# VH-VL binders against Gas vesicle protein F (gvpF): the designs that were tried, part 36

Target 1, 213 residues: Gas vesicle protein F (gvpF), of Haloferax mediterranei (q02231)
Amino acid sequence: MSDNLYTYGVIEQEDIELEIDGVAGAERVYTVDYRTLSAVVSDIDTTDPERTDEDVQVHNTVLQHVLEYDGGRTVVPMSFGMAFKNGRTLKGVMRGARRALRSALNDIEGTVELGVKIITSSEGGVSHDAIRADIGDRLSELSINETENDLFSDRLVVNKSYLVARDRRDDFDAAIDTIEEEYGDELTVQYTGPWAPYNFVDIHIGADQQRGR
Key: E = the ipSAE of ESMFold2; O = the ipSAE of OpenDDE; V2 = 0.75 times the mean of E and O plus 0.25 times the DockQ between their complexes.

## First folded at step 20 (VH-VL; framework fv_concizumab)

Design r85 (from r74 with heavy chain T50V; at its last look DockQ between E and O 0.79; V2 from the best seeds 0.00; counts 0 for: pae E 2.8 > 2)
Fold by ESMFold2, look of step 20:
Structure r85 (fold): chain C 213 residues (1-213), chain A 124 residues (1-124), chain B 112 residues (1-112)
Amino acid sequence: as target 1 above (213 residues)
Amino acid sequence: EVQLVESGGGLVKPGGSLRLSCAASGFTFSKYAMHWVRQTPEKRLEWVAVISSGGSYTYFPDSVQGRFTISRDNAKNSLYLQMNSLRAEDTAVYYCARHTYYDFWKDHRAFDVWGQGTTVTVSS
Amino acid sequence: DIVMTQTPLSLSVTPGQPASISCKSSQRLYHSYNEDYLNWYLQKPGQSPQLLIYYVSKRASGVPDRFSGSGSGTDFTLKISRVEAEDVGVYYCMQATHRPYTFGGGTKVEIK
């Protein structure tokens, strides 16, 4: 049996073990500790996992489970493909990145990411600017931070990710419901999440760890 | 047959202007965001501009912002690039390129159809 | 602007042998939920660029299965399992995660 570990993300130290699907057919996701941090991992037979749409989705689903499991916690997500020869190697990487990981955990403490797209029933028109301003103001007031994504279709008038405190999720959900009620069939709202805050954390550790494989 | 054909390139002095055209055929032009991409004499590819499928949204890198304007006429299946205040560094082959089909749930952000290119030379 | 660095700049390969091209970005390319907007284009001699690979690993329509893409974050690779004569040209990676979209400097592939 190999000792290789596939890494999904980092949390505050906590012992977790979940019987869920993992990357490369793993059926168990668990934690490996380094001081006050835990890496969320599964067993894997390589340090260079193949990137497939299926396994990228599994990676994200594992992080969503951990994000919400047993009352929820703060999760720093990792890039797909971070696999290490053994626990010693993984802990060495965590030691080297401890300041960056601690800073990231502090920056996103108690938050989730929520995605919002607003799609109109028709292209263009005076109401699009008004819709953007109205919806933007409402949702921004309920979030800590936001990022804008590109608009490649004139029917797509809002395309944003929001960083939202966990205790404001119900308020955010209610705002979405109110927007849907107020606009009716004029809009379609695509509302996704909760996600680990991929768009609000920038850690490059994965690329360096894979060079020695 | 899906096709993009550029025209309007030529020789121009620094500070001059040119208007490039791109004629689209074989697909529903109004469903696609469109781009201009240029290739310098050193064979570097540079992204120049994008316009949304209906024309409401545009974006330019800083290198051409304020000098270039992108537009489209969906009734004529045509894309345009107005280039003003041209500089020697703008010398390139200019391609129009079609953004991959946009599914509101997933955007692949790739250029799946390219024209043959039109050459712009800025020289005194 | 995100700098995309390709290696090698030139590659001469015996027909039927594999080839590998590296593309490294100056910043992470993953977008929401590991959605990496990294594409590969081939410009054959005398032609305009054509899309080979998008979304890191997905083959464009009509691209043979001997082409494969991989990578994540800052490190990406295009592999050709068996190089053929029609594969000659310049290969470019492009990132579309961050505006402005930027291309690598190109890798010229030739047959020995």
Scores: ipSAE 0.484, ipTM 0.801, lowest interface PAE 2.8, mean pLDDT 88
Fold by OpenDDE, look of step 20:
Structure r85 (fold): chain C 213 residues (1-213), chain A 124 residues (1-124), chain B 112 residues (1-112)
Amino acid sequence: as target 1 above (213 residues)
Amino acid sequence: EVQLVESGGGLVKPGGSLRLSCAASGFTFSKYAMHWVRQTPEKRLEWVAVISSGGSYTYFPDSVQGRFTISRDNAKNSLYLQMNSLRAEDTAVYYCARHTYYDFWKDHRAFDVWGQGTTVTVSS
Amino acid sequence: DIVMTQTPLSLSVTPGQPASISCKSSQRLYHSYNEDYLNWYLQKPGQSPQLLIYYVSKRASGVPDRFSGSGSGTDFTLKISRVEAEDVGVYYCMQATHRPYTFGGGTKVEIK
């Protein structure tokens, strides 16, 4: 098999091996170390994997597994499609991005990302502003950070990502449940996660690095 | 047939005002966010504005913020762009564009339908 | 604002030959759950822009399979496996991850 490595994310140095589905049909996910960092990887036969809905989902699922592995791990997520020629190349990329990766890990340590979308189920009822204020206050108290996403539908009242400490996850879940109970049929909540903190990490790994150029 | 038709373009002096219209047909207009995009004489494309499906939310780049307003009349299947305090750099072909289908949970943030455009020339 | 840089500025291609256009963003276009809002448009001579690719690699309705999009982070590519006469025009990339949405400067594709 090819020496190419598909990369999902970066964690603190640890030896992890999972028998789970990986991108492009991989059946094993494992770690490659560089100093205090470990890249989560799987074997792949190309450095330019095709972007399919299926493999994007697989990529995210792998990251979720790692995120929840043995009580939880802090994960810097990589964008889809980050495949490297071999371990040496990957380590080179990690070396170049070491400072940024360490900084990112520190910033998101012990955290997960949660997505919350809320739409109105019917016309009328509680005002959108009131809903935003109430729900926003409740969830903000339970989160470390949050981002607002675009609201292109007037029925979409809330579209936010929250950075939440793992130890507060249950509280956040409970808050969502309470919101659903209180508002009943007035609102529909889409609650997703946990995710690696995609919206709360700022790292740059370019295509040139990916291809060893 | 899905169609967007812009109108209202013309020649205007700096500091003047102009109102563009976009008539939509062939789809449920009220379900889609709509955009204005302009193309400069140098053929550069610039995003100008977005309005949500019901009109509650609008966004502008800094280049037109405070000078342009976007609105819509869903009953008339119409989109509008009110342009005030026009500048020479506002000279462009203005397109209305439909946001890709938005189902609350998935947003593609692409423009799948464009009008033919209407020309705005700001000159002394 | 995110700056989108396209290369090359122009491309002359023999019919049946492949073409490749690069689009680089000044910032990472990564949003959530691998949703990179990178689109490609084609503006044929005398026409309005038309959507070719969205979400980096998804073909819009009616777009031939000879068109493909790829990339991640800050580097994106549009490929035409076999250029046809009807593919002549100016290609634009657009990021919609961050407001304001911004376009590349365009790549003119011509037939030799």
Scores: ipSAE 0.647, ipTM 0.880, lowest interface PAE 1.0, mean pLDDT 92
ESMFold2 (binder alone), look of step 20: mean pLDDT 92; pTM 0.949

## First folded at step 21 (VH-VL; framework fv_concizumab)

Design r86 (from r83 with heavy chain T50S K65Q; at its last look DockQ between E and O 0.81; V2 from the best seeds 0.75)
Fold by OpenDDE, look of step 21:
Structure r86 (fold): chain C 213 residues (1-213), chain A 124 residues (1-124), chain B 112 residues (1-112)
Amino acid sequence: as target 1 above (213 residues)
Amino acid sequence: EVQLVESGGGLVKPGGSLRLSCAASGFTFSKYAMHWVRQTPEKRLEWVASISSGGSYTYFPDSVQGRFTISRDNAKNSLYLQMNSLRAEDTAVYYCAKHTYYDFWKDHRAFDVWGQGTTVTVSS
Amino acid sequence: DIVMTQTPLSLSVTPGQPASISCKSSQRLYHSYNEDYLNWYLQKPGQSPQLLIYWVSKRASGVPDRFSGSGSGTDFTLKISRVEAEDVGVYYCMQATHRPYTFGGGTKVEIK
């Protein structure tokens, strides 16, 4: 069997082993340690995994599991497709990126990312601007940071990612519920997460490192 | 067949104005965001403007912000680019481009159809 | 602004042989839920650009399976498994993760 490792993300050093579906049909997700860091990995038969909608979803699902497993933890997510030849190569990459990874862990400690997309069911009614402002204010108050996404449909009222403290998650959920109750006849809310904070970390792991160079 | 046809290009002096048009056919125009992209004489591609499906949201890079305006008439299946205070660096072939997908849940942020382009030359 | 760097600037390929083009971004292109907004376009001689790949690896309608896209983070690749005469032109990568959307400088592909 190939020694190749697919990587999902990095956490504080911890021994984790999960019998869950991984990318490219893996059935076990576990950790590989480097000093005070652990990479979340699964076995894979290639260093260039095919990018499919299914495996992208699997990647995200694994990270969600790790994020919430046994009380939860801070997770620095890696982008889809990061596979290494073996554990030695992976540890080498972690070594090179150790400072950046530690910094990222510190920056997002105790936080999760949440996605909010809101669309109108029909034209007319309350102006999009008014609704956006109201909802924006409510959710901004409960979040540490936020990112606004592009709006290419006029039916979109809100399209944002929020960085939220784990201990404020319930408050955020409640706010979403209230919004749905208040605007439910006019709006549809897509509420997603929790996610590892993809949009709020700045990690650079290049292809050369992936190839063991 | 999906088709985009640009018009309105020409020669203009610095500081002048020009209005470009794009006629769309072969798809439900009102469902898709539209974009303008230009190609410089050096063959560099530059994003110029974007407009949402209904026209409520518009986006520009800093290079044209405040000088260019993007608009659309969905009843006429038409996209427009009003260019004011033109500069030499605005010289390019201007393409109108269709957004790939209209689904509000999934945004691909790609341009799947391009027009033939219309040439804008800004010169003294 | 995100800078997109393509390599090589030009590539001469024997028909039937593979080709590979690299596109590097100055910043990570992940936006949400592993949606990397990285696109590839081909501009054939005397024509307008046409979409080849979107979301890193998804082929646009009508694009042959000899074209494939891959990559993550800041490193992306377009591959042509078997180059044909009709594949001649300039290839551009584009990121649409962050405004302003930016293009690579292009890679010219020619047939030997």
Scores: ipSAE 0.785, ipTM 0.903, lowest interface PAE 0.5, mean pLDDT 92
Fold by ESMFold2, look of step 21:
Structure r86 (fold): chain C 213 residues (1-213), chain A 124 residues (1-124), chain B 112 residues (1-112)
Amino acid sequence: as target 1 above (213 residues)
Amino acid sequence: EVQLVESGGGLVKPGGSLRLSCAASGFTFSKYAMHWVRQTPEKRLEWVASISSGGSYTYFPDSVQGRFTISRDNAKNSLYLQMNSLRAEDTAVYYCAKHTYYDFWKDHRAFDVWGQGTTVTVSS
Amino acid sequence: DIVMTQTPLSLSVTPGQPASISCKSSQRLYHSYNEDYLNWYLQKPGQSPQLLIYWVSKRASGVPDRFSGSGSGTDFTLKISRVEAEDVGVYYCMQATHRPYTFGGGTKVEIK
């Protein structure tokens, strides 16, 4: 029986155990505690998981489930592939990163990340700068923070991630709906999330923290 | 059959200007963002410019911001790099590069085809 | 600017033996919900760079399966399971997650 643990993210200390699909065919997701923190984990037979599209999606789905389950909680997400040979090793990494993890949890407390991409139906008809300014102002007013991603198509006029308080999510959703109604067929909106605030934390747990034993 | 061919390199004095061209063939040029990457005499690779598929969005590192301009002519399947106020550290082989697969929802953000390069030498 | 540090700077490998190249970034490389824009390029002698790996681990079209990429966060690896004569050249990693996009300093691979 393998002791390896695949790690999805870190939350405020809480005992959970869920029978949901996990990375590499795991069917159980649960927590490993370190003081006031819990790592969200599943069992895995390797410390070097294969990065497949399916398992990246499973990783993200687990994080989304934990983010929203039973009233929701703050989640510091980990990058795909963070697996440790046992709970002792994982706790050692959490110990070394405890203050950074606590700081990250505080910075994103009670928030989710929402992704917004908007394309125009054509390169003409509506000013891209005016669309960016209008939509940007409306969504920024409903968010705590935002990041912009680079635009490589002239039809892609918004490509942003937003950090949004949970109690403002309905207002953000409504703003998206209103934007879609006001612009009609002139815009196509991809609105994704909620995500654990991946783009708004500066922390990771790495396998290079693992000591030989 | 995707092909990128750079031209316009040469010897130029510091403070001078040079315009590089990149002729594209074998793909629908207007669907792809394009990039310029240079390779210094020490063989370091440096990104120097990007331009969106229609030309509206451009990006530069601070080292060339305000001195270099990137443009494209989709009717001629051509990419350009205007280099002004050239400095010795701009000496390099300049490659144009094609942005790989892109749809609005998923960006691979890699450079899948590179030209053979054109040499720019800035010396007094 | 994100500094991409490659190790080793060069390596000589007996044909058929494995090789491993490390690329470490000075900052984490997050994008689009676990889509890390970490790429690997090979420049063969006298040629332009060619794409080997994108998104950390995806092989570009026509790249043999002896090439594999892995890693996350700040630590990334390119592995060649069995080095062949045509694999000689300089290998570069590149991050395109945060502007300015930056390359590693290169790893020269030679046959012993």
Scores: ipSAE 0.667, ipTM 0.846, lowest interface PAE 0.9, mean pLDDT 88
ESMFold2 (binder alone), look of step 21: mean pLDDT 91; pTM 0.943

Design r87 (from r83 with heavy chain T100I; at its last look DockQ between E and O 0.72; V2 from the best seeds 0.00; counts 0 for: pae O 7.9 > 2)
Fold by OpenDDE, look of step 21:
Structure r87 (fold): chain C 213 residues (1-213), chain A 124 residues (1-124), chain B 112 residues (1-112)
Amino acid sequence: as target 1 above (213 residues)
Amino acid sequence: EVQLVESGGGLVKPGGSLRLSCAASGFTFSKYAMHWVRQTPEKRLEWVATISSGGSYTYFPDSVKGRFTISRDNAKNSLYLQMNSLRAEDTAVYYCAKHIYYDFWKDHRAFDVWGQGTTVTVSS
Amino acid sequence: DIVMTQTPLSLSVTPGQPASISCKSSQRLYHSYNEDYLNWYLQKPGQSPQLLIYWVSKRASGVPDRFSGSGSGTDFTLKISRVEAEDVGVYYCMQATHRPYTFGGGTKVEIK
């Protein structure tokens, strides 16, 4: 098999080996170390993997699994498609990005990302502003940070990502439950996560490192 | 066949107003977000406006915010762009464009169909 | 605003040969988890732009398989495996991750 490595994310140095589905049909996910950092990887036959709905989901699932595995850990997620020629190249990239990766790990320590989409059952039947305000206030109080996504349908009244401390996750879940109880007849809540805090991490891997693939 | 046809372009003086229209056919118009994009004489593309499927949400860049208004009539399968306080830099071919998906679970952001465009010239 | 930079500005290609266009963003195009809203458009001479690729690598309906998109973060590429006469025009990348949506300056593709 090829020496190419598909990378999912970076964690504090830890030896992990999981027999789970990986991108492009991999059946093993494991870690490659560079000093105090570990990259979560799987073997792949190409350095330019095709972006499919299936593999995107696999990528997310792997990261989610690592995020919650054996008590959980902090994970800096990598974008889909980050494949390298071999371990040496990957370690080189990690070396170049070490400071940024450490900073990112510190910034998101003890946190997870949660997605919230709220959809109305009918168009125009509900006061969007009042609902958005109420739900927004409730969830903002329980989160460290949040981002807003675009609304392309009148039925989509909320589309946000929240950065939430792990120790407040139960409170956030409870808030979602309460929202569903109060508005469930009129609204559908799509509650997703926990995710690695991708929207709240600023990692820049230079073009030079990208060319090293 | 999905088709978009723009109209309403013309010559206008600075400070003037113009209203563009876009007639849609070949798809369920009321289910899709719609957009306006313009192309400058230098052939640069610039996003101008977005409106949600039902018209409740509108978005603009700072360059046209407060001057332009986007609206739609779903019963008439029509999209509109009201342009006020026009400036020379607003000179362009204006395209209406269809959002790729209407499914609220799929939020891919792309314009899969464009009209042929209508020309707006702002000059003294 | 996110600045999209395309290279090269122009490309002259012999029919049947491959072509590659680069698009770089001034910042990461990640907004939704594991989703980059990067699109490619082709404007043929005398025509309006048409969608080629969306979500970095998905071909729009009717687009030949000789077109492919790749990339992540801030670096994206459009490839044409075998350029044909009908592929002549100006190619634009577009980011739709953050408002305002922004386009690259375009790459003109010609046949030798």
Scores: ipSAE 0.016, ipTM 0.544, lowest interface PAE 7.9, mean pLDDT 87
Fold by ESMFold2, look of step 21:
Structure r87 (fold): chain C 213 residues (1-213), chain A 124 residues (1-124), chain B 112 residues (1-112)
Amino acid sequence: as target 1 above (213 residues)
Amino acid sequence: EVQLVESGGGLVKPGGSLRLSCAASGFTFSKYAMHWVRQTPEKRLEWVATISSGGSYTYFPDSVKGRFTISRDNAKNSLYLQMNSLRAEDTAVYYCAKHIYYDFWKDHRAFDVWGQGTTVTVSS
Amino acid sequence: DIVMTQTPLSLSVTPGQPASISCKSSQRLYHSYNEDYLNWYLQKPGQSPQLLIYWVSKRASGVPDRFSGSGSGTDFTLKISRVEAEDVGVYYCMQATHRPYTFGGGTKVEIK
C-alpha cells in the first residue's frame, strides 16, 4: 500500500474525479486541494516513475482532458515525473509555490497553446523566407503571444507555439486551413493542440521541495 | 560507419583568427544539423555553434556571437568554424558533432557522434 | 544562461555496485508537451564524449540497459545499476531546452 501521488498540473480549486487512464496504469485521476488551488493527481507506487513514451503520452492526454473537460479550465502543467510521497508533502510544495502558481493561473486564464510545424518541399517557386514571413504574419495576428523553437532543418519553415485565446481558436483553425489550401502540396502542416500553455508559464519547484518525494 | 574528423587547430595570438574544418563520412551529411562544442583546459564542455542541415539557420551563444561563423559545404561533406578576434578564453579542444536525427516532427536536440577534436591554443 | 550543477564531483565505486549521479538546473528544463531536452554524455579516458541518454531517459543506440535516466523539472538523475570497468570516465549532463545549451561540470567515475 502506497500514499504516493503523481501530479499532472494545478488548477483553480475544483473537485474533479475522472475514471480515465493515468500514469503507471492508474485508472483514476482526481484533485487534492490546497486553499484556492487543486493539484490534479493519480495514485502511484513510487516517487520516481519510469519515463516511457507511453506514460508521457498518458500524462499529456490527462492534461488535455482536464483542459477541456466540462467547459474547460485553466491548467498550469507540471513536467512528467512529479510524484510526492503523500498528500501532506504535495500540499507543502503547493504552499511554497502558491504565489507563483496563482500568478501563472492568472496570466494564462482563458487561453490554450497551439503548436504549428510546417515543412516545405525540397524546392519550390517561393523562398523559405517569404513563406515564413507570410505564415508568421497571419498566425501572429491571431495569437496573444508566440515562442519560436530552434530550426535544425532548412525544410522546416515554421516551428512555433502560439498562445491563443479560447474565443479566437476557430479563427486560428480557419487560418491554418486557408494556409494549407493556398500552398497545397508545397507545404505539410502539423497542427497540434489544444495544450495547457507549457511554453507560456515558468514554474520552478526546486530540488529541495522535491526531496521528500 | 559514421566518422567526423576535425582539423585546423593550432597556436594563435590573441586577436588572431583560425578556421576549423570537420570532414564527415558514413552518413547523408546534408540531412543533419551539425554542431561545434569545445572543451576547456578545465574540462568544461561548452556549446559553440549549431547549423541547420542546409545551412540557412545558425545559432551561437553570446560568448562567441559576432566573432565566430559556422558554415557547411554539403557537396564536400564538410563543416567549418571560422573563429575571429580570438581570446585566451577560446583555448580549448574543439569537437564537431552530429545531430542525432533529421526528424522534422520531433526534435531530439542530442549529439550522437563526436569527432576526435582539434586543439586551439590562444596565447601571447 | 542555465547553470547545470552535477553532484557528486567524483565517485569511487566497487565493481558491480550501483552509482547515481545528480544533475540540477537553475531553471526548469521541460519543453512543451513534456519533451525535455536533457542528455547525458560519457567521456572515457582519452576519448571524445559519447551520448548515453537523451530526452531524460531514452538510451542511445548501443548503450547497455544498466544505464538509466530519470527526473523532471530541475532535478535529473543518471543511474548505473552495476558499474563495470568500461564505465570509468567523466559523465556530463546537458540541457538543450533553452539557448545557450549548457553542460554540467562533470562527475568523474572510477572503480576501486
Scores: ipSAE 0.714, ipTM 0.880, lowest interface PAE 0.9, mean pLDDT 89
ESMFold2 (binder alone), look of step 21: mean pLDDT 91; pTM 0.944

